VH-VL binders against UPF0179 protein Maeo_1037. Designs and how they scored, part 31

Target 1, 145 residues: UPF0179 protein Maeo_1037, of Methanococcus aeolicus (a6uvu3)
Amino acid sequence: MDKRITLIGSKIAKTGNEFIYCGVLEECSECRFKKICHDGLIVGKRYRIVSVRSAKHPCIAYGDGVKVIEVEPSNNFTILIESKKALEGLTLSHSDIQCNNILCKYYNLCHSEGMPEKYKIMELHEKIKCPKGNSLIKATVSTIN
Short names: E, the ipSAE of ESMFold2; O, the ipSAE of OpenDDE; V2, 0.75 times the mean of E and O plus 0.25 times the DockQ between their complexes.

## First folded at step 18 (VH-VL; framework fv_nezutatug)

Design x2 (from u6 with heavy chain S57Y; at its last look DockQ between E and O 0.74; V2 from the best seeds 0.00; counts 0 for: pae E 3.6 > 2, grease 20.7 > 18.9)
Fold by OpenDDE, look of step 18:
Formats: C-alpha cells, sequence, structure tokens
Structure x2 (fold): chain C 145 residues (1-145), chain A 122 residues (1-122), chain B 107 residues (1-107)
C-alpha cells in the first residue's frame, strides 16, 4: 500500500476517480497547505482516489473548495496498442499512438496520460477499427514494479 | 504554546441564548486550522457542536444547526458560540478546541480549552 | 451520521495489564480516527490520530490500529495514571462523532 494524502477540488473528489497530477499552481506557491497538496505527488503520474473526507476546505485555486483525499498510484491502465505488439505477458515501453485527430473517440486510449515508462500487457481485448487504418487492439496493462 | 480558554456565563435561563467565547493565545486563528466547539453533558459522552475557519466558513452539527451560530474575530484572536432557545438538555461542559490539520495525516483535536460549565436553569 | 460504537463501556484492570478498547464505525472511514483520554474534571487529551499515529508526548505503551470500520486502542502495560475514560472519534464526515466512551477502572 502506497497511500498519499492530498487535497482536490470538491467537485471531483469521489472515490474511484482518477486524476493526473500536474504540479503546483501559481496561486498555490504561498499556500499554507502546499506541502499537503503537492509534496507527496509526482507530476505526470495518475492517481486513484481511494477515500474522501466530506469536510470542505477553503481554497483560492478551487472556488468550491477542496476535500481531503487518500490516493494511490494507478497500476492498471486501459489503452490501445499496436496489434503487432499485442501479446499477453509482454513488457513494453510506452509510446502514444501517433495520431493528431483529437476528435477521434479513441484519442484518449491512444494518448493515455500518466502512463508508466514500462508496463506489462495483462489482458487483450477487442481489436479496434481505427479510422486512419492503424491496426490497434485494446489492452489492459499494469505498471511494472 | 497554543492555549484555548472558554469564557461566558455559567448560568443561562431556559429559552435564552447561550453565549461563549474562546480566546486563543500562542497562535493566530487567522493563520489557519479549524476551531471547534464540543460539549459534554454531565455523565455523558462528547458531542461535536460545530467549527469555523478563520475565513468564516462554518460547519454545524445538523442536530443543532438551526440553533447554533459560530463566529470568529481575528482581531481579538477569538471565536464564539451562540446557542439559542436553550433547555435543560443544553446543560454541559463546553469545550473549545483546535483541529490540527496542517500535517494532513489525520485531523484531531490537538489543543483543548479547560472547559466551562454552563447550567440551564430557571 | 457515522456512529462510533465503542466497547467495552467499562473495564476493570490492574497495573501492568494489557488493555484493549475497540471502536466500530457504522461505515468505512479509512483511518480517520482519533483516540482521547479524559480524566475527571479535565478536558480530553489526544492520544492517537490517523488510527495509529502516536501524539507527541504520549507514552509508547499506547498504540492504535485499524482501518475501515474496526479500530483498536491498546495499552500494553497499564500504569496508575492510565485509569481514565477513553473516547474514539471519527473525522471522516461531518458531523464528527465520538464513541460513547470506555471507563477504565482499577480492579
Amino acid sequence: as target 1 above (145 residues)
Amino acid sequence: QVQLQESGPGLVKPSQTLSLTCTVSGYSISEGYYWHWIRQHPGKGLEWIGSIYHTGYTDYNPSLKSLVTISADTSKNQFSLKLSSVTAADTAVYYCARVDWYSGYGDYFDYWGQGTTVTVSS
Amino acid sequence: DIQMTQSPSSVSASVGDRVTITCKASQGISSWVAWYQQKPGKAPEPLIYYASTLESGVPSRFSGSGSGTDFTLTISSLQPEDFATYYCQQANDFPWTFGQGTKLEIK
């Protein structure tokens, strides 16, 4: 268990939600709670909320305030990978699918944020019909520890 | 050293408003933390009343919300409790306390006042 | 409201005894539990916070454990000054609530 405690906007503070930590905001630089909010998190990493406290805390960055949450690094990801690389049990270095069509319904799966540098393919799912003709397959991948 | 001290009348008549003040020393309430009121009926457990942040943000026990007002005066480094329409059920020792939440690793009442007894009687 | 069911309501023990007090939350509250000691005529004093973190200055014979719904306060070797009433408290949701207390008495 690798729990971190942090604060997050009350509107998105829900157990099971995931977020990418993007770093310290300008308005947080002098905040008394900067340490709690930021020091325990790694920029670019995806975290899953495992618990939420109901109490709100005033925050200059979030108009609706923030809530205390416990988070864990996300270990499982659903992404699209090239079919030629799709083998359960295989370890891969992460790379986004090269595509700039942000309107594609699969864009987020092709460009998943917060991915580890390397992962293991745990499960293969359905093949995806890429509008650009890429041979892609949906996969569940896990961080290599 | 952080110190909290309750003050106010020890006797209140039924249907009147109970007013208490907590004076904080050794720490400025304007610097953060949450400031709470808790009471303990004779021979009973502890009941959370409500809290205030120095910005004026308050939380109240739903069971008392309609009757409770908590306010803060940063200039005096004080926060206050008003409980309206009191009855004998409001007879208790009233504590003010601070919640340490700076560390982020578990909120708890780290500093308490000594408590002040309030008796509701005709 | 989250209910904190504390047990036992009272316990008699002797100096040197191992004492265990439990608190059960009506719902999952992670580790947002604190324990307090209260002596007659005095305000409660914090012992443990975040379920298992010992408050500064509190003797190491006190310990806390648990997560989710079940929490425990343990005194490994009871000392004369430990006879008091103990309370658990949840800080997961407002309103914050306390257990009904456990009075630790001399056997």
Scores: ipSAE 0.315, ipTM 0.788, lowest interface PAE 2.0, mean pLDDT 92
Fold by ESMFold2, look of step 18:
Structure x2 (fold): chain C 145 residues (1-145), chain A 122 residues (1-122), chain B 107 residues (1-107)
Amino acid sequence: as target 1 above (145 residues)
Amino acid sequence: QVQLQESGPGLVKPSQTLSLTCTVSGYSISEGYYWHWIRQHPGKGLEWIGSIYHTGYTDYNPSLKSLVTISADTSKNQFSLKLSSVTAADTAVYYCARVDWYSGYGDYFDYWGQGTTVTVSS
Amino acid sequence: DIQMTQSPSSVSASVGDRVTITCKASQGISSWVAWYQQKPGKAPEPLIYYASTLESGVPSRFSGSGSGTDFTLTISSLQPEDFATYYCQQANDFPWTFGQGTKLEIK
């Protein structure tokens, strides 16, 4: 198995949640738990939480503490794509949706970090009400390679 | 390198408070390890009692929670167990133990004291 | 509380035998299982953690496996010093809980 053990803020430590590992924070450079938190994780890579141990531990970066989790790489992404391009099984080249509304509740689905250059549409979900009027559908996509 | 040693009375009367101390040598209890109490009933298995982190955070076995207090004295490099209102069911060998979170996954007791026998009898 | 059920409660075996001890959790605990060996009058000593990782200094004839709810400790070729009581322990949730033990006896 390609599982890794790390720590994450207790409020977001839930099985099935995904996150992108963004690297070592400056305030963590001298933390004695730095090795457990960061070893084996690749900056920019998406991970899925597959188990959560219930004990909480103090952490400078998380005021409500952290929990030990097991993670594995996630190659499937949930994103928003233009509805007219959306057919299950279709392979598309990634193109960013032109929108800079950081406060939009869909922002992270329109601007998902770590997006592959090409992706295959695995499953289509619901259309969403874009505040700017874009015709968008939520989709699960997968890395081509 | 790390050594743990339990101390306290071997005989306690029913309804009294059992008080045990674990003295740690070879390591400072302030260095981020978790310190635990575990007991083993005669001829039977092991029961986790509770733990303390050196900053004072504790977790207790829910079955004992109203009766148990675990505390630490970093100046003496010790941590202690108080168990109130004891009965014959509290007769056991009591161990103090360490969980090493830094050099493992924090999922097992890597160092144990030798154990101290406590008998609750009238 | 997560119940850990060990089987068998005792095993009679000879030097050189392969011995298997099982431990079943009452709910999924991923791989958060440790195994201990305890000799009479002594504290338990760790053998295996995270289901399958051998503690430093433990002979390679010991191995662990399992994930989820079912876990196994195996001694591939029993040695005279291996006659002891063995415990599994889960570390997924507090309270941490132990199996009731398996006595490994000389036949």
Scores: ipSAE 0.337, ipTM 0.707, lowest interface PAE 3.6, mean pLDDT 84
ESMFold2 (binder alone), look of step 18: mean pLDDT 89; pTM 0.924

Design x3 (from u6 with heavy chain S57D D59Y; at its last look DockQ between E and O 0.71; V2 from the best seeds 0.00; counts 0 for: pae E 3.4 > 2)
Fold by ESMFold2, look of step 18:
Parts: structure tokens; sequence; C-alpha cells
Structure x3 (fold): chain C 145 residues (1-145), chain A 122 residues (1-122), chain B 107 residues (1-107)
């Protein structure tokens, strides 16, 4: 069990939400909660919020305060990959899909933040209709540990 | 050593305002802790009333919110409870207590006052 | 509000016995449970927080366990000074709430 306790902005603190830990902010260097906020988290790693306490606390970095949360590492991502590369169990090197259409409803699945250099395809789902004609399939992938 | 001590009248008449003060010694209430009031009804369990951070941010039990005010006086190192329009149901032992966010996860009361008995009766 | 239900309400036991007190939350609260001991005429004193972490100075015969909704306080070998009332408390959501108490009587 890789559960950790940390603090996050109250507006983001919802069970099921994910975030990428980016390290200690300069504003936090003298904070009394620095240890609770940052110990045990790995820079660049994605975490999933698994529980949220309701109490808010003031924080320099979050103007609306922070809440205590429990997180676990998130090894699984949902992304879009080229259908021709998609085989369950295959390990691929990550390459971004070249598309700058930020208004596309699939944008987040094409440009998933915090992707490792390599991933393993765990499960294939439906193909989607890409507005630009790319042959893409929705997949659940896992980080290579 | 942190010590909390409640003070105030032991007898209050119905419809009056109950006013209690917690005096903190051995620690400054301004050091980022949350300060709480809790009461224990005769023959019953404990009920959380509310809390205050020294900046004035307050949190109240919704069942008491319209009747309760908690305030702090950092110059006297004290925080206070006012409960308006009291009835016999407000008869209880009243405790002040601290939650320490540094040594734990801000999840339990590590220091309690000795308690003061308040009786609401005609 | 999250209701904390303790059982039993009273227990009578002998020195050396293993005593188990349970607390059930009306909804999931992860591990945000604390346990307190209250002797007659005294304020409650913390024993355990975050379900299983022993407060400093508390004898090792006390232990806590559980996650989610079901929590347990155990005294592995009862001592005469353990006569008291025990309360659980959830700290997941405001208002913080307490169990109704378990009175431990030495038989």
Amino acid sequence: as target 1 above (145 residues)
Amino acid sequence: QVQLQESGPGLVKPSQTLSLTCTVSGYSISEGYYWHWIRQHPGKGLEWIGSIYHTGDTYYNPSLKSLVTISADTSKNQFSLKLSSVTAADTAVYYCARVDWYSGYGDYFDYWGQGTTVTVSS
Amino acid sequence: DIQMTQSPSSVSASVGDRVTITCKASQGISSWVAWYQQKPGKAPEPLIYYASTLESGVPSRFSGSGSGTDFTLTISSLQPEDFATYYCQQANDFPWTFGQGTKLEIK
C-alpha cells in the first residue's frame, strides 16, 4: 500500500482527481506544513486523490486554502494512440500526437500530462472519430516501473 | 508545557448568554493551531461546538451555528465562547481543547482544559 | 453528520484480560479516527490517532486498528488503572463527532 498524506488546494481536493507532483514551491520553503505537503512524494509522479478531509487551512500558495488528502500513485492513464500501434501487452515509447486543437473534445487524451517515456498497453477500448482524420484508439496504459 | 484552563460562571439562567474564556499558558495561540470548544452533557457523550484559528477564521457545529460565537484575544492569549439563548439542554461540562497540526495530521485533541461545569436553571 | 457507534456500551473485565472496543462510522472515514480515555472527574486524554498511531507515553498494551467504517481499540492485558470510559472520534468531516462511550469496569 503506497498511500501518502499531503495537502492540496481546496478547489482541487476531490476524490478521484489526479495531479502531477512538481516539487516544493519556493513559497513553501518556510511553511510549517512543508513536511506533510511534500514528504514521500516523487517529483514528476502522478497521484490520484483517494480521500479528502473537509477542514481547510490557510496556505501561501493556495489563496482559497488547502485540505488534507490521501493519495496513491496513479500508474494507469487513459490516452489515445495510433490504432496501428495498438496491441494489448505491448510496450511503446511515448510520442505526442501532433495536434494543436485545444478545443477538441479529445485534447486531454492526446496530450496527457506526465506521460513517461515508455508505457505498456493494458486494455484497448473504442476507436474515436478524430476531426483531423487520425486513426486513434482509446487505451488504458500503465507506467513502466 | 501547554495548559488550558476554562473560566466563567457555573450557573446561567435560561435565555441568557453563556460566556466562557479559555486561558492558554505555555504556548501562544497565534502559532497556527486551531482552538476548540467541546462539551459533555450529563450522562452523555461529547459534542464538538466549534473552533477558531487565531486569524479569526471560525468553524461551528451546524446545530449551534446561529447561537454560537467563538473569538480570540491574542494579546491575552485567550479564546472565548459565547452561546446565546441557552436552555436546560445546554447544561454540560465545557472543555477547551487544542488540535496540533504539526505533530499529527490535525485530527485529534492533544490538550484539554480541566473542564468547567455550567448549569442552566431558573 | 457522521455518526460514530461504539460497542459495547459497558464491559466488565478482570485484570489481565484482553478487552476489545469497537466503533463504527456511518460512512467511510478512511483512518481519521482517534481514541480517548476519560477517568471520572477528568478531561479525556488521547490514546490513539489516525486509527492506529499510539500517542506518546501511552502504554504499548493499547492498540488501534481499522479503516473505512470499522475501528477497534484493544487493551491486550488489562491493568487496574485502565478503569475508565473510552471514546472514539472521527476527524474526517465537520462536525467532528464522538462515539457515545464505552465504560470499562474492573471485575
Scores: ipSAE 0.369, ipTM 0.731, lowest interface PAE 3.4, mean pLDDT 84
Fold by OpenDDE, look of step 18:
Structure x3 (fold): chain C 145 residues (1-145), chain A 122 residues (1-122), chain B 107 residues (1-107)
Amino acid sequence: as target 1 above (145 residues)
Amino acid sequence: QVQLQESGPGLVKPSQTLSLTCTVSGYSISEGYYWHWIRQHPGKGLEWIGSIYHTGDTYYNPSLKSLVTISADTSKNQFSLKLSSVTAADTAVYYCARVDWYSGYGDYFDYWGQGTTVTVSS
Amino acid sequence: DIQMTQSPSSVSASVGDRVTITCKASQGISSWVAWYQQKPGKAPEPLIYYASTLESGVPSRFSGSGSGTDFTLTISSLQPEDFATYYCQQANDFPWTFGQGTKLEIK
């Protein structure tokens, strides 16, 4: 268990929610809670909220305040991969599907944020009909530890 | 060293308002901690009353919310408790205490006052 | 409200004994539990916070464990000064609540 404590906007502070840590905001630079908010997290990494405390703390970055949460790095991801690479048990280096159609309903699956550099394909799901003709398949992948 | 000290009348008549003040020394109440009131009825356990942040944000025990008001005076480095319409059930030792929010791990009462006894009697 | 069910309500022990006090939360509260020691006529003093972190200055014979709903305070070898009443407290949700207390008495 790699549990860390941090603060997050009260509106999104829900157990089970995931977020990508994007780094320190300028307005947080002089905040006394900078350490707890930022020092324990890695930029670009996806975290899952595992617990939420009910108390709200004032925050200049979040008008609705923030709540203390416990988080763990996300280990499982659902993404689209090229069919030719789709083999359960295979370890791959992550790369986004090359596509700039942000209006595509699969865009987020093709460009999943917070992905580890390498992952293992755990489960293959349905083949996806890519509007651009890419041969893609939905997969559950896990971080290599 | 952080010190908290409760002050106020030790005797209050029924239906009147109990008023207590906690004076904090060695630390400014405006520096991001939460300040709490807790009471203990004779021979009984501990009951959380409420808390305040220096910005004025308050949290109250729902069982007492309608009767409790907590306020802070940063200029005096004090925070206060008012409990209206008291009864014999409000007879207790009243503690003020601090909770450290800085580390994120320290959500506990790290500093307590010595407590002040308040008796509700005619 | 989150209920903290503390057990036992009282315990008799001798110097040198291992003593265990438990608290059960009515719902999952992660590790947001603190333990306090209170002697007669005195304010409670913190012993453990975040379930298992020892407060500064507290003897190492005190330890805390648990996560979720079940929490334990342990005194590995009871000393004369340890006879007191102990309380658990949850800080996960307001209102913050305490266990009903455990009075540790000399056998």
Scores: ipSAE 0.543, ipTM 0.844, lowest interface PAE 1.1, mean pLDDT 93
ESMFold2 (binder alone), look of step 18: mean pLDDT 89; pTM 0.919

Design x4 (from u6 with heavy chain D107N; at its last look DockQ between E and O 0.76; V2 from the best seeds 0.00; counts 0 for: pae E 6.0 > 2)
Fold by ESMFold2, look of step 18:
Structure x4 (fold): chain C 145 residues (1-145), chain A 122 residues (1-122), chain B 107 residues (1-107)
Amino acid sequence: as target 1 above (145 residues)
Amino acid sequence: QVQLQESGPGLVKPSQTLSLTCTVSGYSISEGYYWHWIRQHPGKGLEWIGSIYHTGSTDYNPSLKSLVTISADTSKNQFSLKLSSVTAADTAVYYCARVDWYSGYGNYFDYWGQGTTVTVSS
Amino acid sequence: DIQMTQSPSSVSASVGDRVTITCKASQGISSWVAWYQQKPGKAPEPLIYYASTLESGVPSRFSGSGSGTDFTLTISSLQPEDFATYYCQQANDFPWTFGQGTKLEIK
């Protein structure tokens, strides 16, 4: 896969971080840097930051400016799913884990944003100790187009 | 098309302030590039001094930060270097240069001035 | 600061030779490397940026490669006008730093 160069807010510009490209913001429609910031990215697609340049540039969408990054498409996610549904190779319809404990250390794995309607289980990892007693297992899943 | 030209005194006495000006033609410095000063010591390599964005934001090499000031005059399409308290170690060829941060390939110096030699001596 | 170390410091070669110059970064810098050619009495001129992309107007006998910490400039068949000093520069992290240079001379 070819690396792509883009810009992202300086506070979230860290190698290994992932983001979902959500399209051109209205305040960016007249931006001089619209092409480098947005071209070559697919709306709804997840990208992983593979390098970050240290210099900041001004941006109306990010108050602390932006940094130049290299990204690759990230087709795989780590999420928590119910253990009884978890079989490698299985395709599941996505359903969020119903839990409102935003202080839980697993919250983001239970409520992963940008998940497609269906996904394929690529690899199962360890079960976790859910504070509410849910039977959950970490899984690497892949988007299905 | 874009041209950069350094100007200023070629000889400066120790402890004085070195002042250089870069005049830019073929492009307006207010149009969003970063403008840099770089020097090359006799028989040695290149050293980045600092940069300015046309709105006045600056970055300086930490080794020079307390001694260097870079400023811009957009009405004259110029940017300038002042280096205070110079010593013989500041003898070098001084270049102004441009970087395009907005292309995504920035931080290579795509246009350079011809260079001006500054000697610091009594 | 990221140190850029070039090798060799000098090289003697004949017209038509293939020459390789290397540059090693003290830490990973992805592909954020540029290469410059400098002739006596003149400013450096860009040859390559982003490790392998040729600057406009640069002959195709110049090529660059590398990622991470190890980078290479190659001149596939030397021409008389290629005898100069070559510098690498990292473009990853502040402050911006250059290699010490490689002088390419006629044998």
Scores: ipSAE 0.149, ipTM 0.671, lowest interface PAE 6.0, mean pLDDT 83
Fold by OpenDDE, look of step 18:
Structure x4 (fold): chain C 145 residues (1-145), chain A 122 residues (1-122), chain B 107 residues (1-107)
Amino acid sequence: as target 1 above (145 residues)
Amino acid sequence: QVQLQESGPGLVKPSQTLSLTCTVSGYSISEGYYWHWIRQHPGKGLEWIGSIYHTGSTDYNPSLKSLVTISADTSKNQFSLKLSSVTAADTAVYYCARVDWYSGYGNYFDYWGQGTTVTVSS
Amino acid sequence: DIQMTQSPSSVSASVGDRVTITCKASQGISSWVAWYQQKPGKAPEPLIYYASTLESGVPSRFSGSGSGTDFTLTISSLQPEDFATYYCQQANDFPWTFGQGTKLEIK
């Protein structure tokens, strides 16, 4: 997988961390490093930090500065899927669990950001007791295509 | 074309302060990049001393941190090195160099001065 | 500090030979490695950066490879002007450090 170089806030610049690229900020429009920060990244996609350079650089968007990082697109995701769809090896089109309870501790697993359009179920984990009664199961899924 | 040139006394007495200046032409040091000092003891390898960013932020080799000061004068497009309490171990060729940050891949020294020899002797 | 262990310290070769110089980092540094050539009485000149990218103007007989901890500089066919001392350098963490150098001498 091709690595990308970018800059990220120093506080979250840690190997193994993941982030969703959200695009160019308004304050970055005139920044000389705009191309380094933004070129090569896809809006809405999740990336994993694979390396971090220790030096801090000033940034107008991040008061604590930024660090140079190497990133790769995330390939594996942990999500909740409907139990009826839960079969290891199965390829599915992604869809969020229909739920608007943002206070639910499983909300992020039901509405994971940066998901690919299609994924393959690699591993099934435990069933989850959904407060709304949905039959859900935790799964590790991998990007396909 | 970017050019760097070191200047300063070639002879310094022990316990005194070594002072060198790097004059940059063809590029404004205030616009970006890292500006570095590197030295090479006779017959030896290269040792990184420290750097100054265009914002004035400095980084020093921990082995020399207590003795090294790097500063910049944007009005003259220069940055300087001061090394206090010198000994014979500080005899070396001193280089100033630039690190290109704009490429995104560039933590390497893309431009070097020709180097200036500093001898510490009584 | 990150140590860059460069080998060999010296190598004798002939024009046309394939030459390989290696650097081993004391810890993983991704691809943040540069290579330099230094001739007597001159400043080092960059050859490779980011492990494998050729500096502008550098002949294609020079190449760099590696990631993580092991890095290699290769000269595919040695030319007379290539006899010099070569250094690797890591730029992953401060303080930036160099390898001990490899003196390439004519056999």
Scores: ipSAE 0.045, ipTM 0.693, lowest interface PAE 4.2, mean pLDDT 91
ESMFold2 (binder alone), look of step 18: mean pLDDT 90; pTM 0.931

Design x5 (from u6 with heavy chain D59Y, light chain A91S; at its last look DockQ between E and O 0.82; V2 from the best seeds 0.00; counts 0 for: pae E 4.6 > 2)
Fold by ESMFold2, look of step 18:
Structure x5 (fold): chain C 145 residues (1-145), chain A 122 residues (1-122), chain B 107 residues (1-107)
Amino acid sequence: as target 1 above (145 residues)
Amino acid sequence: QVQLQESGPGLVKPSQTLSLTCTVSGYSISEGYYWHWIRQHPGKGLEWIGSIYHTGSTYYNPSLKSLVTISADTSKNQFSLKLSSVTAADTAVYYCARVDWYSGYGDYFDYWGQGTTVTVSS
Amino acid sequence: DIQMTQSPSSVSASVGDRVTITCKASQGISSWVAWYQQKPGKAPEPLIYYASTLESGVPSRFSGSGSGTDFTLTISSLQPEDFATYYCQQSNDFPWTFGQGTKLEIK
């Protein structure tokens, strides 16, 4: 894995956290740290934080400062899918789960940000108890180009 | 060409305040680097004391935190160390130094002053 | 505080010898390690940062390796100017700390 060094807001700089790189902000165009913050990252690509340095640095875009992190591409991630559609090795078109229960402990797995149009099921895990009664299974999926 | 130079008294009595100044030339301290104090004990080697960014943000070694003040004067292109209530254990060579983290590889000290010897003795 | 422990404390060697110095961190620090050379009467000078990256102007006979807790500095063929004291330093967690040093002496 090709690790990259970048900066991210201090509140979200935790090992294991993931983010989608959205590009250079307008307020960062003249920033002295522009190269370290943005160089080598691909717009739209998901990254996982693999290490965090504890020192906090000032940043014009983050009032609480930033920390230096190491990241790597995150091509595999965990979502919930309907159990009847779930076979390892299948490629599925993404379809939204119709649920607006933002208080659900599984909400982020049902509404994962940055979902590609299609994904391949790499591994199936446990079924979960959906409060709405949906038959859902936790799966590791891989992004398709 | 960046140069750092320490200045201050070489002899300080116990219980007094040690005061050192680092004068920076060839570069403005307001340009976003972190400016540090490090000391070297004959028997214990190198010890990081603390750092300052020109806007006043400071980080101190917890072992010295209640005794240390680091400040900057951007108009004179200087930063300073005050260490209160000194004892013989504070006898050391004191260095000022710069960190360049703009390269993205972390904190290491790329420029050092020549060092100034401070002896704490009655 | 993260403790950095160097081995050996001293080395006697001849010009042309290969020397390795190790540094062990008391907890995982990824690759956030730098190495310094200090000659008598002088300030330390950086050799290596991020465990393995040579500082500009440092001869290629110097190399660094390691990740996590165990790090090495290697000098592949000693030159007369290499007799000095060497320090490792971590910058993973506050406060930043140094190893106790390794003195490299002429034999």
Scores: ipSAE 0.272, ipTM 0.702, lowest interface PAE 4.6, mean pLDDT 83
Fold by OpenDDE, look of step 18:
Structure x5 (fold): chain C 145 residues (1-145), chain A 122 residues (1-122), chain B 107 residues (1-107)
Amino acid sequence: as target 1 above (145 residues)
Amino acid sequence: QVQLQESGPGLVKPSQTLSLTCTVSGYSISEGYYWHWIRQHPGKGLEWIGSIYHTGSTYYNPSLKSLVTISADTSKNQFSLKLSSVTAADTAVYYCARVDWYSGYGDYFDYWGQGTTVTVSS
Amino acid sequence: DIQMTQSPSSVSASVGDRVTITCKASQGISSWVAWYQQKPGKAPEPLIYYASTLESGVPSRFSGSGSGTDFTLTISSLQPEDFATYYCQQSNDFPWTFGQGTKLEIK
């Protein structure tokens, strides 16, 4: 296991939740807890909360306070891939589906954040009817270790 | 070196309020740690009473919440415990302690006072 | 409240013995467990925190292990100064709670 300890806003501090670490905020630069909050995380990486401590702590960045959490890097992702690339067991370099329709219900699956550079297709799901006519398939992919 | 020392009356009558103060030296209570009270009844285990952050945020044991008040005086580098309506069951050694929160790798009581005995008796 | 069930309540051992004390949490608490040693008339002193991290200055014969619900404190080779009462403590949720304690006595 590669557990990391950090702090997160109390409202989103729930076991099983995932988040993308976006880096240090300006208001955190002089915070004495900066090390705990930031030094163990990688910018752009997706983490899964595996445990939450109940205590709420004051935080300048979060008005509702923060909670201590344990996190692990996310290893599995659900994304949309081009049908022509859809083969279970295949390793791919990640690339977003080229689409600017942010109102599309599949936008997040086409533009999943925190994706590894390379992943392995573990499972193929249903074909998706893309409004723009792209041939897409939902897939579960895993980080290449 | 961080040092904690409890002070207060060693004898309290039933139904009165127990008041204790913890004086901290070698470290400012305003620097972001949590400060706790723990008690130990004679021959028994340890019971967590409550804690305070220097901003005033408090956490209390639900079993004692209605009777317990913890406060902090940053100007004196002290924090205090008040336990109202005491009974013989409140006879114990009372400890103040600091929780190491800074490292983030597990909160524990890293510094303790020597403890002060409080006896509830008529 | 999270209950910490500590066992045994007492143990007799000899110098040089390996001693193991266990603590079981009523629910999953990750690694938020500390162990303390208390001698008569003294305040508890920390031994282990975050389940397995040795407190500074504590002899290496002390070790902690476990995650989730089951935790152990081990003394690999008991020394005369180790006869005392030991407590586990969880800090996952308030109220923080202690185990009942284990009195380690000389055999």
Scores: ipSAE 0.364, ipTM 0.798, lowest interface PAE 1.7, mean pLDDT 92
ESMFold2 (binder alone), look of step 18: mean pLDDT 89; pTM 0.929

